# VH-VL binders against Cell division protein ZapC (zapC), part 2

Target 1, 184 residues: Cell division protein ZapC (zapC), of Idiomarina loihiensis (q5qx64)
Amino acid sequence: MESESHWLWLFNTESGKLSVKLSDTDVFDTPYKPSQLVNIHFNEQMMDIEDATTFQIVSETLEAYPADKMPCAPQNAALNATAWCRFGRPQMPQSWHFQKSDISEWPLERRLCELNSGFDQGLFLILDTDDEFATCLLLSEGMQLSAIKSLRQYHVIKVTLNRLLPATVDLALSAQSNWGQQLA
Short names: E, the ipSAE of ESMFold2; O, the ipSAE of OpenDDE; V2, 0.75 times the mean of E and O plus 0.25 times the DockQ between their complexes.

## First folded at step 1 (VH-VL)

Design b5 (framework fv_barzolvolimab)
Fold by ESMFold2-Fast, scan of step 1:
Structure b5 (fold): chain C 184 residues (1-184), chain A 122 residues (1-122), chain B 107 residues (1-107)
Amino acid sequence: as target 1 above (184 residues)
Amino acid sequence: QVQLVQSGAEVKKPGASVKLSCKASGYTFTGYYINWVRQAPGKGLEWIARINPNSGDTYYNEKFKGRATLTADKSTSTAYMQLSSLRSEDTAVYFCARGGYKYGFPYYFDYWGQGTTVTVSS
Amino acid sequence: DIVMTQSPSSLSASVGDRVTITCKASQDVSNYVAWYQQKPGKAPKALIYAASSLQSGVPDRFTGSGSGTDFTLTISSLQPEDFADYFCQQYESYPYTFGGGTKVEIK
């Protein structure tokens, strides 16, 4: 992870969105515009140790899953997750879009979940939790919430913990795990 | 090299509280959970609790829930355990250990601190 | 809670002996079992993880086997530095639990 020490946060002058300069010829654009972000009073800013740590954790978490079971490239999801963890504006809960789960306690170690809007069931990365809420980043290519509203890939939402559903991919990797036993 | 260095021995009276530290180095502190385990003289190992240093989320063994409090400081890569309402039965060596989860997946306790002796006596 | 029953609680052996320690879980723990060695006055040291994987730097005379509920740690040719206490642990579910320990003593 020596390349991460030279990565820069900047705003793409053409798209207006937050980007990561990985090299002189490689710039990764996040979907996040300035109105969704905080603490963005800079022209360029180096990724720090916390940013590198977040990127490593998310990359390794997602790389552990078979590529054919993931709706996104792990490194792309990791860059977007790192961007949101560093600069994302606090979200208001949107729990009303999602069906309640019957899980009384979420295993805090499980970083992936699904949410069911009744129109779609999407795969999310959990970025943060507290006693009441989870902040979730959409990994699926898109998710319909209602007849007129959809989330695009990598959009972040906040929901109450009683909306979280077990990720199917976690069960596939560890059907005999504590996670699988809790669901039985 | 991965190291977990714990604070020095403590002698406390019944009813007191104690706060132990575990300083991590040589790895990404937020990538692994930190566990606390105790061992009474001549007895086996008993798991107390764990903390996710990335989120601050904790999980406690029911036997210690309400008495043990885990915290972590990412800026110093240090985990802490406070144990309150001490009893003679709490006399033990207390270990911190890296593991339980690594990047969101089940993981063994691969590295352990050297232990802190806590003696509770009148 | 998952109870880990370890046997024997102690054994006497000579250098060069094959030593076998067993651990039985009260419930299925898949392969989420680790084995630790502890010497007097020292912290436990990881030997085996995921039931059968050898920890880096641990001699290959140590082997782990088993899955589900029945697990075994074997030392193929006991060395002087192997006289110690050994503990199994399940890390499948909370609360994490350890076996009662096996003391390997000089005969």
Scores: ipSAE 0.000, ipTM 0.471, lowest interface PAE 15.3, mean pLDDT 86

Design b6 (framework fv_barzolvolimab; at its last look DockQ between E and O 0.79; V2 from the best seeds 0.71)
Fold by OpenDDE, look of step 2:
Structure b6 (fold): chain C 184 residues (1-184), chain A 122 residues (1-122), chain B 107 residues (1-107)
Amino acid sequence: as target 1 above (184 residues)
Amino acid sequence: QVQLVQSGAEVKKPGASVKLSCKASGYTFTEYYINWVRQAPGKGLEWIARIYPGSGSTYYNEKFKGRATLTADKSTSTAYMQLSSLRSEDTAVYFCARDTPAYWLKGYFDYWGQGTTVTVSS
Amino acid sequence: DIVMTQSPSSLSASVGDRVTITCKASQGISSYVAWYQQKPGKAPKALIYSASTLQSGVPDRFTGSGSGTDFTLTISSLQPEDFADYFCQQHNSYPLTFGGGTKVEIK
């Protein structure tokens, strides 16, 4: 894979696709529609340092987890996350789809979370938070919200913080760490 | 350009309180966290707390809970820090600092105020 | 709290020298490390964030590296204006914590 510094944002006005050109032969397509994006007034644009940095830290964060515990490839998730961070349109909260959690304050170091719709539970990557809301990227292959509505992988949704659940993968890692320390 | 301008030097007695100000300009005040960091003479930096001016939400270093109070005035784009029950150990330069807007870079301070010297002496 | 152990506390160098400052975190913090420069009587100035990303406007003679627990700030060729204090900081979790600092003095 070529350096992030040479990657290009591609937007095709005709197809409405936002893509990342990773090399002359490798183009990654994001699943996002033009209506979900802002500031896409270009055909081709170089990734800036901030984009590259976002990709790097998201990728590293995801790669820290065992591959068999993750429902997606870290690179794909990181690319979509980077794309949304750069071009994603602010979303209206959709908290009513999800059950409340016992958490009122979300720690900064927890970059993953789970949401439960009552029909399904999905793993999400946190893209942004404020004092009330979290913007989350679905990492699971899909998530059922109701009998007739489902989310696709890499869908972005905004919810209140009290809907966030600790990610199972994080709990497992923490348990392992604590156990290791007790044995040391 | 982004600027953070802090209030002037303070001299206080032990047990007193001090309230510092940090006026922000050059960006949307309500969309960025403001942090407070202090530096005792010849010492390192110590993080005190942060505030989100948009909502007034605060998060404190446990060391300063109960003594430090952060507030923000959106109308004047000014952040405030009050520190009570002052001790000689609170003698330091106090800085306000802005977080970057990106979630993944939260806690990184891209812009700083010039600092305010607080001296606590009997 | 995450402890950031910075070394050395001070060093003497000449213009043109390669300078290396290290910071060790008490636990794994991925790449969430920033570096600041501080001159006497001035506020810290941001140099590096996310371990290796150069802050806009900072000369490229400054480089950051590392991941996990060990981090490094390198000045490839020290310039007269680089004599100052340098601090590492973790931005992984609250409370945010800083290294003890390194004073870079003229030899």
Scores: ipSAE 0.741, ipTM 0.912, lowest interface PAE 0.8, mean pLDDT 94
Fold by ESMFold2, look of step 2:
Structure b6 (fold): chain C 184 residues (1-184), chain A 122 residues (1-122), chain B 107 residues (1-107)
Amino acid sequence: as target 1 above (184 residues)
Amino acid sequence: QVQLVQSGAEVKKPGASVKLSCKASGYTFTEYYINWVRQAPGKGLEWIARIYPGSGSTYYNEKFKGRATLTADKSTSTAYMQLSSLRSEDTAVYFCARDTPAYWLKGYFDYWGQGTTVTVSS
Amino acid sequence: DIVMTQSPSSLSASVGDRVTITCKASQGISSYVAWYQQKPGKAPKALIYSASTLQSGVPDRFTGSGSGTDFTLTISSLQPEDFADYFCQQHNSYPLTFGGGTKVEIK
């Protein structure tokens, strides 16, 4: 016996559209194509505790930043991050789109990063890392990757760790903190 | 059923080394981090290091770097920690603990071994 | 290193009491906090992760709350089996660090 309504995953078998039913009248569509998703065998399924945990912690991580410094609503990013973590197909890295960084390792606390294609620089949420790669979800409205290719908001790309840059919003907060300490 | 079974108690002299083992069962050993944590008598918990058995990649608390060495044997699903140059303050119960596979919960320990007591005395 | 300051260091309470344990982080850590229970001579046991999510099999009289720097573990109606040490742990950044612990004694 559940004490409250849970959000539901919806999958339209004709369109291949993955969505979240937030209420009787409110449905959130993810932007992912069927080729980007694992095989989905339901039309409707409750979010489980793992999904709820991902949504909660991503939302709270992004809410720690001033709203006017973020290019998206934290809840929208969290819904897409949860969808990708649950249903995203494993990706091959596409590091060649991005300039190499000086970073030798990536600190656990850095949940945001930026990537620089040489054409554009975008803000990303890190969805997963291992010792070699990071899976990154674009938070910025869009990002040009090459003369003919762009990445749309909330879409996901995998890169080697040496392509990650510290997020400008994190550097600004760190610099503000140091300057504030000097003023005190 | 996830289980971490650790080796038996050790008594050592200062300057010696000890190698502790942690045998995992009930899950895919190579897909989860193994962490080592110690608890000195009457003291709190102190994180030492972690290993990813799938790749052998390690990360150490700076306090233990150079003294602690983590390894893993995939064929026996066993993680090891060697601690060298033992001192009396290394007397503690040493635990191995499994990290969850969820990225957002890295560093959260959902299962712990029973602990191994290491006593270092003259 | 992030310092986790836990209080009180010990407390004594009766069955049925509401018990509150606090943990303060030296920096903002969002909700990257876990709580563990440890009985004498035993390994720690996971209670709560992500500040407020109850681990499977843990009684619902345990609740976690807080975000940022201030975190609380509450036992809503203390039972005899809740005699134990409790400690918080941050997993925001390496090195992973723990609170100093709280010994809960049942009167």
Scores: ipSAE 0.631, ipTM 0.848, lowest interface PAE 1.8, mean pLDDT 89
Fold by ESMFold2-Fast, scan of step 1:
Structure b6 (fold): chain C 184 residues (1-184), chain A 122 residues (1-122), chain B 107 residues (1-107)
Amino acid sequence: as target 1 above (184 residues)
Amino acid sequence: QVQLVQSGAEVKKPGASVKLSCKASGYTFTEYYINWVRQAPGKGLEWIARIYPGSGSTYYNEKFKGRATLTADKSTSTAYMQLSSLRSEDTAVYFCARDTPAYWLKGYFDYWGQGTTVTVSS
Amino acid sequence: DIVMTQSPSSLSASVGDRVTITCKASQGISSYVAWYQQKPGKAPKALIYSASTLQSGVPDRFTGSGSGTDFTLTISSLQPEDFADYFCQQHNSYPLTFGGGTKVEIK
């Protein structure tokens, strides 16, 4: 029943965070405060066709994974991803928190990655790459970076491509597909 | 607003090299990829390579690796493709086309140049 | 490489007709499909991305559908300016690959 063509970007009057008004009675709150965002000089702004498409493709991409292996609801991650893609402030690289990988070229079909801080290994959605850096949104419920620093779910970070690790969920799906091919 | 304007037609002999240009306007050149795609007479479209002008990073279709070289000049908002060791099979219209760093839209070409005809004949 | 197979290679139609073009991928590509229109002597023009989203400025008589391996471009009521070649393209993985094209010509 919900229609992306009538969804509105606004700021929650209680939390101060960016929100999406889905209906007169339903508001989705992102974790993003104004200081993390750009181009936000509005009271209400309609979600445009590009926003709706970002939501749809991200939601469909995440829905392809087994629900019990995903740390978040696909639609919630997709709304937060759409919010960041539209309004997120460009991030400075924070690669020093993460262990290096040996991957020289990231496969385009792999939209999820993991990052290893040595304290924790988190699952991320890749939002953006420029062949030098990746902008990644944390899907895990949290991620410890050091003894005193942690990322909250849906936090966005920028890292060099040599920090990206294959997502465990992608490896599991690939193994199942290859097994099916052998048996056929 | 957004325009990609390509250089004029080229006629080359087998074994020669050709360098084509693609001048961008109406957007921030360093924030989008430029791709090169060719179309041989009466045939389909074939992707050659991409460049990200902001960093100069390139990625090539294996078929063209070692023969195609992509560069970009930020000061003139112009992308270049050089194709070496030309053969008659390289006779085609060569297009430049823009795509975005957004991961789910990467490889989708929203704007195209008008094309440059390259004829390779003895 | 992912092979994109278009059908038909050509079709003849009249103004007002409903036209359907099919594109099949050799492996699953989710919704990472685009459609382009190309008129004689011109560059391709973007029509559709993410299988079903119209590029800004494209008339709503154009519809894209499908997911996985089977994709369709539909023109609900063909107009004189729609006689052209149409190409599908996958952007799920590199190298990027295109269908062989479908020529829509006047009957």
Scores: ipSAE 0.701, ipTM 0.862, lowest interface PAE 1.5, mean pLDDT 90
ESMFold2 (binder alone), look of step 2: mean pLDDT 93; pTM 0.944

Design b7 (framework fv_barzolvolimab)
Fold by ESMFold2-Fast, scan of step 1:
Structure b7 (fold): chain C 184 residues (1-184), chain A 119 residues (1-119), chain B 107 residues (1-107)
Amino acid sequence: as target 1 above (184 residues)
Amino acid sequence: QVQLVQSGAEVKKPGASVKLSCKASGYTFTDYAINWVRQAPGKGLEWIARINAGYGNTYYNEKFKGRATLTADKSTSTAYMQLSSLRSEDTAVYFCARYGSYYDAFDIWGQGTTVTVSS
Amino acid sequence: DIVMTQSPSSLSASVGDRVTITCKASQDIRSYVAWYQQKPGKAPKALIYSASYLQSGVPDRFTGSGSGTDFTLTISSLQPEDFADYFCQQYDTYPRTFGGGTKVEIK
């Protein structure tokens, strides 16, 4: 069967939320409100090939990690990531919430990172990067930013690259490939 | 094995240019930035510039702007530094060194290339 | 440019001695300092990053400490292979800058 082309973007006018219709009986609701979104001029719209590509890349990326080390279901994260990449409103950087990291040069192939607010350290999926900024989607169930502010799961933020920390699982794998192996 | 292998020694006259190479192996070249550092005989270390092999971005120490040019060839996993308008005070060992993908400290170093500038 | 002032420029020590080298930054660099060892005729080797984290494969007799402007490298019990030059380096700001080096010589 080759019927993945039936996935639809839905906008529910009563809830004000963007959803994905996966089948006649299965609808996935995103947490994103109209104020966070652009180009919502429809009640339903077909997912296109770029949407399907984003979903596949994110799903495969997260499914490569042990399930017990992931704070979310890969498909749920992939659906939310796809929704943000298609309709998410561009974010202004909010780097001031996060401690500076040791890194200013992020590897393009690394899709996971952590951010440290001083109150909490959260796991994020990197949706987009350039040589200055990263757009990051929270995978953790929540993250405290300050005494009065917290991010909910799947919230998207933009930060400068020098705020990114290696994800614990990637750091463990990186340790196996480091210069230290040559010195022992 | 992760390593950086540099080109052989060069002897140049004042006013000439030199182009040094740094070949990477044992890791994904485009995931890391390559830095260039020099050390004059009996002296300390001086940072020249870096290039990010993935993004392509360069950053130069102001002292070397206009004289140093960094490039990277992704197909051969090789970084290059060209230094022009050579003077006697450019006589030094030139090292390439990798930024860690997770830290901006230099975790892997090339063996060095000696450049001698004399008449 | 951030100036890294390293002390002492040289010291003489015996095997088994505790050796301490200090590095002072001209402004706050938080924890963004690395330490390198260089033996004659060789490239530098990474020892410490982020002021206190040990590079993989480096013996645990090497310890880094400090934050802000004052940093220290300590060798708890000097071994014959530790006679070398040592350099600190800041990576808080471009350009990256090094201390003047400390030569650890056999007494």
Scores: ipSAE 0.007, ipTM 0.539, lowest interface PAE 10.1, mean pLDDT 86

Design c1 (framework fv_lacutamab)
Fold by ESMFold2-Fast, scan of step 1:
Structure c1 (fold): chain C 184 residues (1-184), chain A 123 residues (1-123), chain B 107 residues (1-107)
Amino acid sequence: as target 1 above (184 residues)
Amino acid sequence: QIQLVQSGSELKKPGASVKVSCKASGYTFTSYAMQWVRQAPGQGLEWIGWINTNTGNPKYAEDFKGRFVFSLDTSVSTAYLQISSLKAEDTAVYFCAKSRFYYDSTGYAFDYWGQGTTVTVSS
Amino acid sequence: DIQMTQSPSFLSASVGDRVTITCKASQDISSYVAWYQQKPGQPPKLLIYWASTRESGVPDRFSGSGSGTDYTLTISSLQAEDVAVYYCQQYYSTPYTFGGGTKVEIK
């Protein structure tokens, strides 16, 4: 937690995007522009305890994932997730045509899921859930949604809970039917 | 068949070092974190830490920082626990254990355990 | 650190009895609870994970329940082979912590 105490939120003067100053010589640029964000009326703002907590949880999740199955650098994903949790504008659900899940209950504490557009299947980090929806950050390098639409890595979407698929590794390890395709 | 096989018992004097091995078989070694747990004579279970077998990054409980060091030899699917400057209170059975889900950020149930290595520290 | 308070520390019951062991966390751990059985001279064996999910090969007389801060392991009909020490464990956050253990014996 001490290493995050001096990290600083700021906006990149060239790109206009939200960035994190990690040290005097190390600045991480997020893909998020001011139009995607809220509560951004600052020039510089220190990372707080909730930010540090989010970063630690996401870093630990992704560091435990095998590198050959991780489509992103864990620290980069963790910084982007922390940025979105702190400043991300609440998403409206879009009319995305994802495969429906046959899972009757999602363990809401599980942070990784997949979504299938029919064109591509992407790995996502779940940032937040409510009764109906999950806010999901794309970890895959990209995801095709249709013939003319694609998501960029680290973009955030809001989807209904019944579209969440278990991450592929959970299917390989699980002895429980709730992690596979279920029938009545 | 998943198995974790640990090295044999050790009898050491205070101030010595010990290195316990844990050889994994029957699964992809680098896909699961390796956990380490201690059990002092007649006592309960105490978590020492874990090591990410893919990156080699360790995490230690605060009481075990400094003298306890995790390492790996991925070519032979083996994890190691080294304890330096041994003290009498280090006398315990040391277990390695595999997590059930390797990317569970807030924790893992330990589905397979080594048989344990008894380390006795006495003058 | 999350403290896991396990009770009772010891119980003696007859074959066929229903046995209940409880575990209380010092904070909400969102069902990230495992239960282990340890027989003398053996490593612990995973019985239950995610509060109520039985590990493959574990007899159905073992069940887990609970949520939030309060969790329970139940043995519906105690068998002679169930003599062991049982431990709960939270794996919600590091450091992972175990309950103090419950020694189950047959009277």
Scores: ipSAE 0.000, ipTM 0.462, lowest interface PAE 15.4, mean pLDDT 83

Design c2 (framework fv_lacutamab)
Fold by ESMFold2-Fast, scan of step 1:
Structure c2 (fold): chain C 184 residues (1-184), chain A 121 residues (1-121), chain B 107 residues (1-107)
Amino acid sequence: as target 1 above (184 residues)
Amino acid sequence: QIQLVQSGSELKKPGASVKVSCKASGYTFTRYAMQWVRQAPGQGLEWIGWINTYTGNPKYAEDFKGRFVFSLDTSVSTAYLQISSLKAEDTAVYFCARVPYRGYWNAFDIWGQGTTVTVSS
Amino acid sequence: DIQMTQSPSFLSASVGDRVTITCKASQGISSYVAWYQQKPGQPPKLLIYAASTLQSGVPDRFSGSGSGTDYTLTISSLQAEDVAVYYCQQHYSYPLTFGGGTKVEIK
């Protein structure tokens, strides 16, 4: 009978980036360097129930969308989201790159949003929100912010709530939705 | 057979402390988180918190921080709930329950039989 | 905290009846709801998780459905042994919260 393996957080010895050991033969590298992270004084650490819960919620959320409409594999996004939720350093807002939206309230059940830099419009997963800000993980392959700046896939940024735009995929699935008028 | 077996009923005076045990058998103890839930007489279920059985890290609901402490003895596959400075309002049946760490929703699939703690003067 | 509101608090039905219990969350919980059965003097027993997934060993007369904020537990043909209190629980966000319970009795 095969024994169940535990997923472990560790750091890749060559890249220096945070990784997840899924099995003896399968290691997933996140794009996150130690300088972007907190609480990282370990050689290896097991995923806990909060990590497992985050992974499952993100995986199931993204798997509900048509695969041909998603710019990333759900499992990859979920592993990176879990890594950031566990170890990500608090972000300063970078709202100035993005167009203001007319949305005053963001429904908690809507986990995808888009941000428009004027150069590009990217799809993001919302990792966390408060009364003022959203922490967003880029799902798109990349996003140009200006003539000289671009975000790579899975980059995490923080923006004010009035920068969030409805994800195109959510609008297609929710033609009858009045969610833009709903109170939080 | 997978089981969680809890310690017997306790009758305590206000200000005393109590330590409830929850012994696991039939599975690998450290592969499942241990949850704690209470039920006051004639009332519903209330979540207290959980402990990661591999790391030992606990998480408590806000109302239970301070007097409630989770601990483990992994060598005997046992989790503990200690309540200090007991109050009459702590009178309840206390349940332990297990939850998988990996790839499963936070559903409590196996429960202990419960430990009745009565606090009276 | 996410509030779970169950309806009804009490119901009385005959053997063979279809019984439905409803649970409403104060916010969207993406189908992260479980249902438990508790008989007098016993611990709760998991019936359903992820809104509609039946736990191993649970009779197929039990089923769950719903999405967003509204979820339902159905017993297709009530049996005498189904007399119990039923609880919903959200497992979307900490702290984990339970509904107030529904007491099911036979007429």
Scores: ipSAE 0.000, ipTM 0.470, lowest interface PAE 15.7, mean pLDDT 84

Design c3 (framework fv_lacutamab)
Fold by ESMFold2-Fast, scan of step 1:
Structure c3 (fold): chain C 184 residues (1-184), chain A 120 residues (1-120), chain B 107 residues (1-107)
Amino acid sequence: as target 1 above (184 residues)
Amino acid sequence: QIQLVQSGSELKKPGASVKVSCKASGYTFTNYAMQWVRQAPGQGLEWIGWINTNTGKPKYAEDFKGRFVFSLDTSVSTAYLQISSLKAEDTAVYFCARGDYYRDYYMDVWGQGTTVTVSS
Amino acid sequence: DIQMTQSPSFLSASVGDRVTITCKASQDVSSYVAWYQQKPGQPPKLLIYYASTLQSGVPDRFSGSGSGTDYTLTISSLQAEDVAVYYCQQYYSTPWTFGGGTKVEIK
């Protein structure tokens, strides 16, 4: 489904809960804590064109993959990604949790990556990159970082580009389409 | 002018506590991690840990967990290292140094060091 | 923890000499090695990061090289002002670890 202008951001000032009102009977709760979000002064605010664009791009990106290869529902990931892009506080990198890769440059067309903590390897959606960093949203159902720390699904982290690993799902698709196998 | 200015030398008895300050100027304090490094007399460098200046979350090397505590006062761009229950083996120069978050935290600017002497 | 083994621990050379200091990591650190210079009574100063990238303001007689587990700091023409202790550091994984240091003196 695509984002519509009548969708509303809801913010509960008592609980600090950020949600999306999709209809009079359907409300989607984001997992984000107030400490992770910029200051929100409204109780209710319409989604704008930038929000709608983010939702559509993420939804279409994830829906292009077979459902059995994705650890999340595309629409849920897209709503959480849109919420983070609008209201997420800038994060400082926590690259030290993750093993370094030998990748010197990340292809802009690749929106999925994996990160390896040594305890677990998780699938992430890249929300934003510059020439130094990627902001990554966890798609996997949890990820262990250490003996005492785990990321919850949809948690957002920032890492240097040298932590990004190719997503296994993208590698499988690339192997199938390899030109070198044509006319052999 | 980028600089880190540390508090003056301290002479303490075993069992006392000490709090070393490191005041940053000339850059945006919260864009860089603050790291702490120890150097015992005549010895090499030992990494104690860092504190994320944006989130306030510390990371300590295993040997320094317990008695060593990092803290911040972001309103005055100052980081602190507190050492409790001081032992003679804590005698050292303590350096603060900043690490750029996107340069993988190598230390490009250092404080002048604070000498802590623990003696009976 | 990753161990950084630095050699030699002491070296004495003449002004104008080429000086080489080596650093061996106990595992592959993928070029995440920095080199620091510490003069008596002063804090360490960053010379090189990413194994071979010269820090801004550092004289070009300093250079770094290496990959994997073996790294080298070279001073192409030693000057009197280069008398110091030099340290390598890996920042590949925490805890960050330093080499034991190399004390460079002039004859």
Scores: ipSAE 0.000, ipTM 0.463, lowest interface PAE 15.2, mean pLDDT 85

